# Designs tried in a protein design chat: VHH binders against Protein PLASTID MOVEMENT IMPAIRED 1 (PMI1). Part 10

Target 1, 154 residues: Protein PLASTID MOVEMENT IMPAIRED 1 (PMI1), of Arabidopsis thaliana (Mouse-ear cress) (q9c8e6r131to284)
Amino acid sequence: LVRIGMQKLSCLLSVEVVAAQNLPASMNGLRLGVCVRKKETKDGAVQTMPCRVSQGSADFEETLFIKCHVYYSPANGKGSPAKFEARPFLFYLFAVDAKELEFGRHVVDLSELIQESVEKMNYEGARVRQWDMNWGLSGKAKGGELALKLGFQI
Short names: E, the ipSAE of ESMFold2; O, the ipSAE of OpenDDE; V2, 0.75 times the mean of E and O plus 0.25 times the DockQ between their complexes.

## First folded at step 4 (VHH)

Design d07 (framework vhh_8ghr_2)
Fold by ESMFold2-Fast, scan of step 4:
Order: C-alpha cells, then structure tokens, then sequence
Structure d07 (fold): chain B 154 residues (1-154), chain A 123 residues (1-123)
C-alpha cells in the first residue's frame, strides 16, 4: 500500500516493564508475562521473559524495544500542521501457567505520544520523551496494577 | 542438526568492551524465532541479558545491561551479536546463545542452546 502525500518516521518504541503489583494472594506463584504488539496484526509481537509472582508482585526488570513506522502528512508551510496516521499498540498481561486468564488489555497510540511530545515542548519548553504508566488490572488480578515506562525516539 | 556456536568471550578489564558472536546453523533467521543471550554467573541462576527477533525488528534487554549492551543480527550471515560496553565485575559469567520459538500470543520458550562462552571481567 502506497500512502500518497505521506512520509514515514522510523521510530523505536521502548517499553520498560517495571512490575505487576498489588496482586491478590491467589496469584502468588504464577508466572506472568507482558505482551506488546501492533493492534492491527499479530505479527511481530514482543513478550517479556516470565516472572513469578512473589508477595503480590512480579518485578520484570526488562525493557522491550520495537522498531516501527508512523506515517504522516507534513506541514504545508503555515497553512496546516503535520497530521499523523494512528499507530496503536496493544499491551496485556498474561499468565504462562493459565493462558485462559484475562487481566485486561490497554491500547497506546504511538502517533498520539509523538504529537503530545511536540505539543509539550512548545507549551512548556520541556522535551517529554518518557511516560510513566500505571494501569489497573481486571479479572483475577482486579485491584492490581501494571507499571510501565514508555518512550520513543525517531 | 540445529546448532548455535558462541565465540568472542575472554578476559577484559572493568570498563572494557567485548563482542560476542552466535553463529546459527540448521535453520534460517525468520519472524518465527527469537535469538537470546542468557548468562549464568558462578553460584547464581540464569539471567536473560538480551533478545532479538529473527527479523531484526524487535529487541529486549535486562535493565541491568540496558544502555551498555547492544544485540544485533546479520540475517544474511545467520549470526547474532552481543556488543558489551562499559563492562563491570558483575558481568562475569558464562554467556549462552539460545533460540526461542513459540506462539505469538504467549511466551516463547528456549528450545536450542549453545555451549556457552566465558566472559571474565577483572582487574
């Protein structure tokens, strides 16, 4: 597919997987992993190594890096700003020992992170390249949370 | 028939650099496989160091080596590399190259391992 009038940014998405924490005691001893993939395709999914839950926490201490492209229409001088095509990534926690369990799914649009970065630089004078995220879990892990640090570079 | 052969280990001073190579035979690098480096220090369990997809588009690193080590792959040579910079005494270990295979939806698992190469960081 040719995207007429569009250019592409080669991007590196970084996902520092910190921990799944405040988990119910019933999850102690389970091995957990975190999966990151492009929302539109199952090809190229990236997963952490399994981490065992101990005292309500799984501390992954692993960073995932994903090379991808984001398409955009460049600014036309001063008429209109650059416009980015959505680039959603799906994030979810899974249990190695109980693959039928669902703990919730979260979507992050990389194009929105790029836009937010540019906007915050212009508004605050600061370069925002990393986002701390803390997402509530569901299902058997309800009450727990997944802590990540997202970043990108182009 | 599937083999992974490591090379490049040795003795280096703290702050030094080494480049490890992993030559694969009996299969071709592709999106179906990941190549990982796992290390085992004396008296410790196995620790994942870095992984790379067989397509070369995705990598991961243990936070203890992030920013110091770089994993790469030359698909045409069917070889993966681990560039280790700013080495510390704590990096002393036997480094193993391993192939991961599995489902896209769930965890990959290691199915083939190399023999390991010793890296010693000491003054």
Amino acid sequence: as target 1 above (154 residues)
Amino acid sequence: EVQLVESGGGLVQPGGSLRLSCAASGFTFSSEYWIGWVRRAPGKGEELVARISGSGDSTSYADSVKGRFTISADISKNTAYLQMNSLRVEDTAVYYCARESGSWEYLYSFDYWGQGTLVTVSS
Scores: ipSAE 0.304, ipTM 0.706, lowest interface PAE 3.5, mean pLDDT 83

Design d08 (framework vhh_8ghr_2)
Fold by ESMFold2-Fast, scan of step 4:
Structure d08 (fold): chain B 154 residues (1-154), chain A 122 residues (1-122)
Amino acid sequence: as target 1 above (154 residues)
Amino acid sequence: EVQLVESGGGLVQPGGSLRLSCAASGFTFSSEYWIGWVRRAPGKGEELVARISGSGDSTSYADSVKGRFTISADISKNTAYLQMNSLRVEDTAVYYCARDLSSGEYYEFDYWGQGTLVTVSS
């Protein structure tokens, strides 16, 4: 897409991958990873190191940082707010040795997080806001949840 | 042909700092590879410390070191660095530099350095 009239905002997305937890006993021993990528492409996808499920949990304790750009039209002096082009990221749990297993997928649009936070930012690059995410898992992991903390820095 | 050589390890007191270097030869830093630091403490298994993409667009850190350690890369010198601040006794380990294939859905370390010892003690 042609981005005529838009400005480019450099962002650092942070994804603190806490745990996949309350997993069924049948999941014990599987090696799990969490993938974060742009929704439209697998290029530049970032995965945690594999973590083995023990006693119903895989405690990743790893934070991923992803540099990206978000495009926007600046606010005008006549009361029109800044408008951001969608920047969706896809999040999902996967099994390293059993990739046919699906545990659900979640999309977060970074542009929506930025838009919500822009008016509350006192200065660029010095404010970080965090969102606790706790997503229910499906398939073989049904009844379990994926715990993440999202943030961004401009 | 591919070689990773670590340097910068040593003895330091708690609260101190060290900077580890990983000089790469036999390949050029590119978007197809990540460079990682992995440590092994006495009597423990291997633990990921930090990773950086060859493009420099992505990094990751174990939560135990996040905010204290910083990974970086100098493409012109073909060298990766691990800046270690606020060191703790539990950071005592042999630190390995490793090349990671990042184009797949999970990571595979294909080349490893010899390791450099970091000892944090009073």
Scores: ipSAE 0.496, ipTM 0.797, lowest interface PAE 2.1, mean pLDDT 84

Design e01 (from h07 with S58T; framework vhh_8ghr_2)
Fold by ESMFold2-Fast, scan of step 4:
Structure e01 (fold): chain B 154 residues (1-154), chain A 121 residues (1-121)
Amino acid sequence: as target 1 above (154 residues)
Amino acid sequence: EVQLVESGGGLVQPGGSLRLSCAASGFTFSSEYWIGWVRRAPGKGEELVARISGSGDTTSYADSVKGRFTISADISKNTAYLQMNSLRVEDTAVYYCARDFGYELYSFDYWGQGTLVTVSS
């Protein structure tokens, strides 16, 4: 991993965990959590507080913050845009009392979110950008959805 | 050097049973990862059929094998097992033992050589 000619961008990733919803009745009473971490390591992983399923939903309404770095080659002024090294994060729902249950895993590459907003950041300044995410759940939670809002600050 | 070695595959009739073994070397079973059994049938993609935590206390199964297959681990022997009961023709595949860091399903860093299981009359 040699990063010659690359610069380091310090970021704060925000993950607003809205809800796990449309869950089957068999999940009522389970305590659920959502975990966010770098794909390659468990170091620095963050989790929501446990939230109990009631009436087919667990309404977390909690925002998680992760400090991270993204490496990039800056724009060269000759029409080549900035190029970012991949920065994948793993997201998953888990049951506090039944860790053998799997509900699906989702990867979001933070570098892709930054890439999409680079020109607007240059013009508008370093403002928070936000993306709505809804993911279908699997396993015992099949038919349900996990709703999140992602953002970052530089 | 990390290595996984499978054994126990073979030919069996529908309704029969087989037990696959996966002997690990170069690392010790721990809670940092999972051990999985992944199969690849002729003309199909890979399917994760069973996982066990490296500590041996948590398991998960694909719906296609739930109730028929049982995964287990002997930590002292550094070996994982897949007990396959009520075998069906559709279970015919090469079965691989793999180490999974638990990043996501099918996120394996080391694979065994594979062992062939043929279910036919």
Scores: ipSAE 0.000, ipTM 0.112, lowest interface PAE 14.6, mean pLDDT 79

Design e05 (from h07 with S60T; framework vhh_8ghr_2)
Fold by ESMFold2-Fast, scan of step 4:
Parts: C-alpha cells; structure tokens; sequence
Structure e05 (fold): chain B 154 residues (1-154), chain A 121 residues (1-121)
C-alpha cells in the first residue's frame, strides 16, 4: 500500500466493550470475547478477557486500545477539507470454547469517524468525540446485541 | 471541564481593526494542542482562518487573511488572540475559537460559543 503525497496521522483507537446482552438462554455459561483488528491484516488483533454469559449477558466492562496510522490529504486552503484514506477495523464476538460459532462481523472505518467528526464540527459546530454502538448479533446469539463505545485520540 | 470563551467581536468599518480573545479553562496550553479560529458567514461554509500551537511557537493562516490577521497566545494567561487588521466586508462572520489536536487537520474537539464580527459602514 503506497501513500505518496499523503500525510500520516498517528491515532489511538479506544474501544470500550460494555456488554453482549439480551442473549438467548442457550448462551448462558458460554465464555465470550470480543476481537478488534485491522481488516487488512490479522496481525495486531486485540481481544477482551473471556467473560462468561450469565442471565443473558456477558458484562465485559473493558477498554481495548489500538495504535494505528491514518493517511490523509490535507485541506487545500480553497475550501476543500482534509480527505482520509480508508482505515477499516473488523469487530466480532467469539466463543472461547466454541470458535466455530459465528455471531456476525462488523466493519468500522476509522477514517469515516474522523471525517464525520471533522465535517460536523466544521459545518454544524457539533463536538463529536465518542460513538455509542449497538450491533445486532446473529447465529446462536440472534436476538442479542453487542454494546460498545468508540473513541480516538491523535 | 474544558471551556473556550470568545470576546472582542463587534461592528467595525472597512479598513478598521478588531482583536478577538479566546480564554481557555480546564486545560493548559502545551505543544500537544493547537488553538484555531474558524469563521462562518451567513449561508456559507466554515473557514479555518488561523491556528497557533499551544506552546506559541508555530502559526498557520488561510491565504484570505495572510498578512492582515495575526494569531498569538499568552501561555501564562491561557488565552489566544486574533488581531484582525485591514478588515474587509467579506470578513463579516461569526468567529469561533476551537481546540485543535492535529497538525494541518480540522481535528477540533472543543468549540467556543462564537462571536459576531460585522464589517460595514
């Protein structure tokens, strides 16, 4: 991946993993984890500590930190804002004792969050620092959801 | 609690001068952050006009204001200033002070309430 003419921004992505909740009773007793990785590589994946499902919920209450770089073309002074190259991250829930189970995959492009934050602040005056996310789960966890909060520091 | 408070806006004639102030609280000026001035005229988009590093040693300006506006910071007072000279009717806008945590980026995490500058006869 070549980034000639682009500038590099060092970012710290924070992922506050709140809970996998409203899970079917059949999931009780299962140990779950949440994995976050760069979509393009399997290197540098980070995972929560295992958390056992009790009464339909696995309450992780753990924050993951990922250092990464985002590449961008700076604002041109003629009214065009900075443009960021895509930086997708893959998020997924997994079962520690049953890795063949799939509960769905979610992609978040960090560059879109940065771009959205910049655009809202520039055009609407909004202050966007953290994103609450709730994703519906599939497979054996259908009907449940994964709750987390994303943030970044530059 | 981080807060930015602007002051110094008002009505001025073309060719006149105004000095805007941005008083910061809840954090201290350091090389980690930049303080920027962003303006918005009615019916137009945002324009970043000037930035200064929290250490006070680096500044950037939009071409539209270069040579006329000067940004400065008083670290001991935790306050940034925008000295606006040779004002033109097209400088009429609401001016916002914002904390910027990136080089040559529109990476603002806190905004002031804005102060109106009107350049008119």
Amino acid sequence: as target 1 above (154 residues)
Amino acid sequence: EVQLVESGGGLVQPGGSLRLSCAASGFTFSSEYWIGWVRRAPGKGEELVARISGSGDSTTYADSVKGRFTISADISKNTAYLQMNSLRVEDTAVYYCARDFGYELYSFDYWGQGTLVTVSS
Scores: ipSAE 0.000, ipTM 0.084, lowest interface PAE 19.7, mean pLDDT 77

Design e06 (from h07 with D63N; framework vhh_8ghr_2; at its last look DockQ between E and O 0.81; V2 from the best seeds 0.70)
Fold by ESMFold2, look of step 5:
Structure e06 (fold): chain B 154 residues (1-154), chain A 121 residues (1-121)
Amino acid sequence: as target 1 above (154 residues)
Amino acid sequence: EVQLVESGGGLVQPGGSLRLSCAASGFTFSSEYWIGWVRRAPGKGEELVARISGSGDSTSYANSVKGRFTISADISKNTAYLQMNSLRVEDTAVYYCARDFGYELYSFDYWGQGTLVTVSS
């Protein structure tokens, strides 16, 4: 593999799945789940317990923890910062009993979250460990949103 | 024959701790199966408490127990554990170990007999 000379950073990705909200009334009664997986593979996918839509909302209130790794080249003494290899994750809402329905998919690259956390600490002294996400949904769920909180631990 | 056997329930005061065990037989832990803890409290339906992948690499928790409960697995013993700390009266329930399909499907197809956890002053 072309990762010779790189180091491995072990990470725990946390995904707090809050709710799918503002869903059309036509979706009431559906059982929804949220899946998180590496973008390039279905193996090792993690999903929430299904939640039934009531009054336009599915309130998951579940947190997923996923062990993963990110390869990086360490900072050198010549002023080059640490460089992290991309680690994209795919996130999507799905209907348990109607898998043909598509509500949109979103990609988050863990390496970018790590880089942002490092940069924020360096410039402002603040620790950034959590990102609140509200993603617009599509398809039958158009007009709704998926609320998540993302984080990582090293 | 798939079997799940829970142990470790009991009576504890608020703020106390308990550790539940779930010994599995008739299948081996793998990435295709997850082991979960589900609870039923009086007057309430089923609530997923926590799940762990058969590989041990991924977990999930209900937000109501996150930070207080820890699920783990010993693959060599085919056994899952639930460490419950900072227990509250609302954690009182029968706790079931259950097998789950851990890939894009939720289905608890095999259940233990349950172990009672009572949190009361």
Scores: ipSAE 0.551, ipTM 0.833, lowest interface PAE 1.7, mean pLDDT 85
Fold by ESMFold2-Fast, scan of step 4:
Structure e06 (fold): chain B 154 residues (1-154), chain A 121 residues (1-121)
Amino acid sequence: as target 1 above (154 residues)
Amino acid sequence: EVQLVESGGGLVQPGGSLRLSCAASGFTFSSEYWIGWVRRAPGKGEELVARISGSGDSTSYANSVKGRFTISADISKNTAYLQMNSLRVEDTAVYYCARDFGYELYSFDYWGQGTLVTVSS
C-alpha cells in the first residue's frame, strides 16, 4: 500500500559472508559462491568471489555492500510509529561449476531490520547494528550451514 | 580492443595512503560488468581485494581490507579507483584490475598488466 507522504531513505546494506561450513565430504573441491539480490528482480544481483570447499568448509571472508532505498511513513503525533515498506532481499548459495545444484533460498526484509533497530533504540537506548545469521543448507549441502552477518547504514 | 591499464603503484611507508587507477578502453562501464582489484603478494596466491559494479551501486571487499580500502568508479571517465589507507607491510603485492562478466556467473575475462605496491619503512 503506497500512500501520499511516504519518504525515501537511502540505505547501504552490508552482508559479511563468513563461510559455508560443516559441509558433506561430497562437497569438497566444489567452488561455491553466495548471491544476494532484491527479491523482485535479478537486476543488481551481487555475488561473492568463488571459494573452493576444503575439509567441509568454504571460507569466503568477503563483505558485500548494496545501495538501495527503503520507503516509509514517518511517526505521527497521534502515537503511531514510523511504518516501513517491505524491502526483501534473496540470499542463496550456488556452485560455480554445477549450477543445477540447489542449496536453499533465504529471504530477509531490510525494512524489518531497520524497524528492529529503531525499536531497540527506543526501548533499550542501544541500536542493533549487526545481525548474525546461520542458515541450514539443503540438497547436496544438507547438514551444512551458511554463516553471514548483516548490517545497514542510513 | 578491450584493455585495462593500472597506474598509481609505488613505494609507501606503513600507515600511508596510495590511490590506484584502472583506465578501461574497448568497453563502457555498465551494470553488465564489474571491475575488481586482485592482488598477488610474494609467495602467496591470488587474493580478491575489492569489486565494484559498473553502475556503482554495489561493492565488495575482502575482510582483510574492509574499512581501510575504498573502491570507486567514475563512469564518465571509464575509470575505477582503489583508495588504499592505513597501509600495512602485508599489503605489499602486485595489484591487478580485472573485468568480471555477469551477476550469477563468475568469470574474469580481461586483466590489466598489474602495478606494484610496496609498503616498507
Scores: ipSAE 0.684, ipTM 0.858, lowest interface PAE 1.1, mean pLDDT 86
Fold by OpenDDE, look of step 5:
Structure e06 (fold): chain B 154 residues (1-154), chain A 121 residues (1-121)
Amino acid sequence: as target 1 above (154 residues)
Amino acid sequence: EVQLVESGGGLVQPGGSLRLSCAASGFTFSSEYWIGWVRRAPGKGEELVARISGSGDSTSYANSVKGRFTISADISKNTAYLQMNSLRVEDTAVYYCARDFGYELYSFDYWGQGTLVTVSS
């Protein structure tokens, strides 16, 4: 019922997983992975290849692409912009061989990225956007950071 | 019985293109599986090049090939492809097709015999 009258936008989410950095020495030798999933469901989760921590860093050098849809109400032509339905994605670092460890979770709403892009397109005409994400880690990885580059294509 | 058969390898000059195919049998592409291309260069270890979900909704690339290689799948033919453009000498390797089963990270349970790709002037 909520989506009555709404339009569907096909989108390709790109996630360049750069590295986990500034990790404590105690994490050296651990194999880490990064998971990207829709927040509302575990189905369709995508993970990087395992990467071993060396000298406090895990360099993943991998890019993930996820096809998804975003729903929105079109602009009414009277100055009201399009309204996008929330499309949150969950990002987290995990230890492959120690899944009980938690390093924190981060949420990014794809609809917000699209909204921001649409707003900029109106002024700059740029179609491709990329956001650099640098998130602090917790738990055993406290003091470390996860670096990603997020983008999308419609 | 599950079987993966690669084809399309060969000799190509730098800057050239090749398209590899992986024909799968004994199972059907679905969201339960990922199909990946793994390469082994002479004197080097294995490197995951690209992978695609059985549903085709997700893909992954090594940064070393991102922008040059494209993985795709034809579900109706139960075949995966690797389009390789702008080939470099360092892309020389035996390319294997493999099935990644389940929800765990990179549990490749079946492999093809591989196809040789040689990039040379």
Scores: ipSAE 0.782, ipTM 0.900, lowest interface PAE 0.4, mean pLDDT 91
ESMFold2 (binder alone), look of step 5: mean pLDDT 81; pTM 0.818

Design e08 (from h07 with S31E E32S Y33S; framework vhh_8ghr_2)
Fold by ESMFold2-Fast, scan of step 4:
Structure e08 (fold): chain B 154 residues (1-154), chain A 121 residues (1-121)
Amino acid sequence: as target 1 above (154 residues)
Amino acid sequence: EVQLVESGGGLVQPGGSLRLSCAASGFTFSESSWIGWVRRAPGKGEELVARISGSGDSTSYADSVKGRFTISADISKNTAYLQMNSLRVEDTAVYYCARDFGYELYSFDYWGQGTLVTVSS
């Protein structure tokens, strides 16, 4: 069994979907959504409500919450720190009425965010709880960007 | 066949609380179904308030209500709830319960009749 000796950490991933912005004029009028899912499966995917592009921007103003688990091996006291199994999430912008359009895909490994937060607390005494993401878009949305704020709770 | 029935609306003072219920019939809550609350205030368009997956594992909230409202589901009763705390005058609206079904969970195919929530002093 792959998870022998591992513990399960129950997490709530939060994704504040701010905006798709600085979009080309050709994008005006399209209805856009943002999808968040586990990289390996479409099961349990969550999507924002559609937001229409107006004057180069779609302002979603919606926060998504996803319950998930991250597996880890605890610190052993012999100088070996806690080790987390990868938990990648896929993020992408989509057009509601034009599914063939691709605007780029971004992967964030939740285990890496947890590890970073733990390391910052241990070595710098600073707790990181929110990550501002601003990703360049591609395809018909090239030149635009997707703004998100990621967080988690245990 | 599919029916959604809202209850729990009423008049409440600013800062007060209300709990809305949405009783579903004709389908069972599952990972492929979502229940949402959408509101329409006088003179305004429809605004998403909150959504929950039928499994209860995923939720979403409009940023205007995040931290004040909590959506939940009781799968055994096939009922979804919206707990509304710290109510404001701008929360005055007709609140609709709506269902989304299928893989692309971003549109609603069935709606309830709506329940009026009035927040005034």
Scores: ipSAE 0.540, ipTM 0.810, lowest interface PAE 1.9, mean pLDDT 85

Design f01 (framework vhh_7xy4_2)
Fold by ESMFold2-Fast, scan of step 4:
Structure f01 (fold): chain B 154 residues (1-154), chain A 120 residues (1-120)
Amino acid sequence: as target 1 above (154 residues)
Amino acid sequence: QLQLVESGGGLVQPGGSLRLSCAASGFTFSEYWMAWVRQPHGKGLEYIARISGSGDSTSYSDSVKGRFTISRDNAKNTLYLQMNSLKPEDTAMYYCARDFGYELYSFDYKGQGTQVTVSS
């Protein structure tokens, strides 16, 4: 794929998986994992180690890293800002012992995180900005939530 | 460690020329937009020139357009600024900067600078 007039930015996405919590009692004893991948492909997907649900919670406390590229059209001398091509990532919880279960899917566009943090990155140096995420789960995990912290480095 | 080291500044008379260089290390130079920014004594930073990673795209502030030329040598990890027809108002500390390309006047790292003084 040729992106004429666009530049490539190498990024490291960090996903600190905190916990799946407030889960129904029916989930106790299941081993859960969290998967993160590019929305368009299963290639390069990363997953946490399995964590068993106890008293309505699975406390992963694990950080995942994904290397990727983000394409952008640079700013011009007339004051037009840079524009980033969408880079969506898919996040989901899964049960190791019951792979047929679905708990919902969540999409985060890395290009939007980069746009939000650009001023701080440019003026404070190569500091990582972090986003606290808390997503409601569905299916048999309805009423529970997945807690993550997202960040990136360039 | 990221490092940008500027050189080539000095004292020059109005109408003269100088060529500034910036040696970059600690990152993949060819993948980043680079910029020259300057700061006159007691004033804020001002953008003067910007160049894409490949060198195919450049932009200049109106104050230097037609007089300054930005260029790069990716094989040598070096950024250049050719400064012609220098004026007293060009007197400033000149910084090499790594540009994210997110918006005009944006950069995440700059060097120590090199002083350019234009006077008799």
Scores: ipSAE 0.000, ipTM 0.105, lowest interface PAE 15.9, mean pLDDT 80

Design f02 (framework vhh_7xy4_2)
Fold by ESMFold2-Fast, scan of step 4:
Structure f02 (fold): chain B 154 residues (1-154), chain A 118 residues (1-118)
Amino acid sequence: as target 1 above (154 residues)
Amino acid sequence: QLQLVESGGGLVQPGGSLRLSCAASGFTFSEYWMAWVRQPHGKGLEYIARISGSGDSTSYSDSVKGRFTISRDNAKNTLYLQMNSLKPEDTAMYYCARDSGLYSFDYKGQGTQVTVSS
């Protein structure tokens, strides 16, 4: 795919997987993991170490890292801001002991996070911003939530 | 033929250190996630650490986080596990494994025994 007039940014996406919480009692004892991948391909997917559910919670406390590229059209001198091509990532919870279980999927477009922070990407020593995310689970985990903290750096 | 050969195990005192190595052959080492898994006598297998093909991503079980470090040298087709602050509960047979994803492996070596005792 030809991307004439576009530049490429190398980014490191960090995903701090905090916990799956408020899970139904039927989930106790299952080993859970969290998977993060580019939406368009299963190649390069990363997963947390398995964590067993106890008292309705699985406390992962693990950070995952994914290197990726984001394509963009730079800002012009006439007041148009930089425009970023979509870079969606898929997040999902899985059960090691019951792989047939589905708990829902969450998509985060990294380009949208970068767009909000474009000014920080242009300054030396810019701090990594973190986005707290809590998303509701479905299926057998309905009523529970997954807590994550997303960050990126250029 | 595909082979994984572990080495570096032994008897060590609590608080001591060991470095395990795994020599891989028969496949493109840099294209696979690799893992260290362990099995204490009479118990099940436990995933200890995983590392991506490039080495850019690593993950650890809670029982070893902060004490063990997984690394790889793709030019030498070698996987390593640096084990610090060893405890008696770290006593197990340690296996190098080729990770097929989601904490499953399709190949495991013969193992190297680690015994932590006084």
Scores: ipSAE 0.000, ipTM 0.194, lowest interface PAE 16.4, mean pLDDT 81

Design f03 (framework vhh_7xy4_2)
Fold by ESMFold2-Fast, scan of step 4:
Formats: C-alpha cells, structure tokens, sequence
Structure f03 (fold): chain B 154 residues (1-154), chain A 119 residues (1-119)
C-alpha cells in the first residue's frame, strides 16, 4: 500500500502472559510456551520461557514486548474519523515436547486497541491502555483457558 | 542525521506578528505529525499547535486558538507558525517537534528560536 499522507505511530506492544489454567489432567507434565508474532510473518516472533503444567495450570507470569509501527490517516474536517491500517498479531499456546499438538490460535489487531483507546479518551475522557484477555483453548487443552493482559505504549 | 532548525524569532511589540519556520531533514517529513511547543523562562514545555503529515488536520491549545496558524510545505520540508496579536505571555523559546499526532508527546525537538513580546 502507498502510504502518502499516512502518519506513523511508534508502538511497544506488551503481552503479560499470566497462565494457561483449568487444563485437563492429561496435560500435566507437558512444557508449554506462548508465542506472539505479526500475523503476516514468522520473523520477529517472541515466546515465553517453557513452563511445565502442574495440577492443571502453567503459571508463566512473564511479559513479552514487541516494537512495531502502526500507520494511520488522521481525522478530517468533513467528519471522517482517524483510520488505522490493520496491525494483526497472532497468539498461540504450544507444547515444547509435543509440537504436533494445537490448542487454538487467536488474532488481536493492535490498530483496533489503539482506536479504542483514542475513542475512549476523546468521548469519555479516560484512556484505556490495558486489556484483560481470557481465551478458551481447544484440542487436548479443551476446557482450559489462556489468561493474558495486553497493553501498548506510544 | 535527524535535524529540526527553527528560525524567525525576535523582539516584537504587543499586538504584533511574527512567522516562525522550521527546516526538517533526516526523515520523511510528510509521514509525521509536527508540533510547535514553547517554553517560557523558568517554566515547563507547553504545547501550542499540531499539524498532520498531509496538513489536513490541525489542533491548537486554547491559549493561542484564533491567533496562531500552523502550516507546512512538504515539498520544502518546512513547518511554519504564523503568530498574530502577540501578547506578553507569548514570550518563550519556541521549538518545532516531531509528534505522534494522537498524544501530546514528541520524540525530537530542535534548538529553538526566542520570541520576546515587550510591553
């Protein structure tokens, strides 16, 4: 895409990975990790240190950081709001010792979080900079959930 | 080498006018929101005006709204501030700054140009 007239916003995405919890007993003893990457490329992916499942949970308690840019067109005087180019990130749980296992994939568009933060600041006078996420897991981890907190800094 | 070089400051009487210029180099000027910020002697930085990369959107602080006009010439990599109806309280060092556009923050400012409004 040609970005003439687009502005560039330097962002630091923070992902506080809390835990994979309420896991089936069959998951006990597996070493798990959480991976975060730009949806369009495997380059620059970041992941947690491996954490072993014990008594139905893997308590990562680790924060991941990804530096990126988001492009946008500012609001115009004719009533059009600011428009951000999509900046999707892919999140997934993986098993270090069992790569064939899949537990589901989740996409979060950073541009949508920024848009929400800007809109709430403009309309409510309060800026949202942290989002609590709790995603249901699938496959062998069905019934469990992945808990994390997303934030960004500009 | 990123540079912002301000010029056009000086001594002016209350009610007078000045036009400040900022020459930008070392980055793609048209892709960034730009701002003018000022710092009165012994006080903190005060935001006064912002302009989008295309020039289609501008914002002003209440203290200068209706008196100051921010503009840019992307072909010349130059930012301008037209200051009319100057008041003694406008006395400050004026800086141009590269800004995020959606937050009153900036990652670089120049060396500044002094504006003094006598009374």
Amino acid sequence: as target 1 above (154 residues)
Amino acid sequence: QLQLVESGGGLVQPGGSLRLSCAASGFTFSEYWMAWVRQPHGKGLEYIARISGSGDSTTYSDSVKGRFTISRDNAKNTLYLQMNSLKPEDTAMYYCARDSGYELSFDYKGQGTQVTVSS
Scores: ipSAE 0.000, ipTM 0.098, lowest interface PAE 16.8, mean pLDDT 80

Design f04 (framework vhh_gefurulimab)
Fold by ESMFold2-Fast, scan of step 4:
Formats: structure tokens, C-alpha cells, sequence
Structure f04 (fold): chain B 154 residues (1-154), chain A 119 residues (1-119)
């Protein structure tokens, strides 16, 4: 349990859940939610308020916030950037009234977002701190997509 | 409804071979990693093998070189080819849905299939 040579970064992950969209007509009327959690545990999961599918979409327009820590090895003087320990988060859509339905799962590693932001700053002079995501859904929601925007603050 | 259904268990002699199958339904199997576990009478569930969505494999030291895990995404199926079976391989074998990566996190399990290795 000792992370020798690593430092701890306190981070706030923001997840702006825009919509589940282009859903099949069979999905109309279902109440949907979006869940975000650390991949290794179901404890501390954060969920949107339920949103009913109307005309092929559930327009959540809700932002979720998750506080976490990311461990990293600092940059060295030989030109190597800081290296971050993986911090994966699991994202999934669920049906409030039909919890047996699966619509796919998506993993985003927060350490990769932080790494990309640092790399963009070094090479392009600007940090990327918000990512637009559109993920294809599966199961009964196949053909639809989940739209959200990820960001973080240190 | 998420379902994992194992089959192919049975009685086999030491040194014999057996192939287990796991049929997945109710989710997009190709998006998940998958694993095999086993549980001998009176013991805790033991990890056997896992396979990534990209076909990378990991094996427990006790089965390495004897067992082969594989998958067929078109058939939504997971397999375990067991060769050179030993009495200590006797157990109920379980298929599990795996979150993937370095986390070794499993969220859904099958009912199990019994493998008995005896003379």
C-alpha cells in the first residue's frame, strides 16, 4: 500500500450529462439514469435524477461531481513529463424501472485526461480541460448514443 | 436480463481433457472482459483465467500451460480448454463478466458447471 516516489493530486471530476439520444421508439416512456463510479467499487456512485425518454431522447442536462485522488510521479529534468497512476471511472446508462436492461458500459481513465491536458499545454500552449464524449449504446438502446462533457479541476 | 450459462462439465480421468463453454446474453459481450473461476468443496472461489476484449490472456500459476481461455464474440461465448487434468482441478467452474484492465473486478456470475477428475 506504499506509493514510493509518487505524489497525490486532489481532483474534482465534473460530468455534464447532456442526453441519451437517437433512441429506438421502443424506449419511449422509460425513465433513464446515468451512473458514474470508480471502476473498482460500487461505493460512492453518483447518479443523475431520472429522466423519461420522449421522442427518442432523455435530456438530462445535469452535472455530476466526483471528488477523488490521482497518484503521479513528477516530471524529471531529462524531458519526461509527469506519469499518472490509472484512475478509471465507469459510466453507464440504466433504466429505473427495468434494472435488468444493459445499454453498455464505458470506462474513462481520469489519469489519461490529466495526461492529455498536460501534453497539450506543453505542445500547443493550451490545456484541454473539457472533453465532449458521445458513446454508442447497446442492447435495447442500440443505435442511440450517450452525450456528455467531462472536465476536471485540481 | 444479464445471463451467463456454463456447460461442458463432467467426469474425466486424470490426464484427460475437457472443454467448458459459457453462453452470454442480455448485454454486449464483446465490450467486456471475461473470466473463469472455480470452487472446490469447502474452499473459497479461486481465480483460473481471464481474457480481454482484445484477446489478451492471464492465467493462475496452477493452470498455466494446461488451460487455454478463448472467446467468440459472434457467438457471445467464452471457452476454457482444460488439458492434462489433475485430481486437484475438481471443482465447480464459474464464468464471470469482467470490468477489464488491471482491476480484476467481476460483477456478474453464472450458476457453475461441475468438473470431477477421478479415476
Amino acid sequence: as target 1 above (154 residues)
Amino acid sequence: EVQLVESGGGLVKPGGSLRLSCAASGFTFSEYWAAWFRQAPGKEREFVSRISSGDSTTYADSVKGRFTISRDNAKNSLYLQMNSLRAEDTAVYYCARDFGYELYSFDYWGQGTLVTVSS
Scores: ipSAE 0.000, ipTM 0.124, lowest interface PAE 16.1, mean pLDDT 82

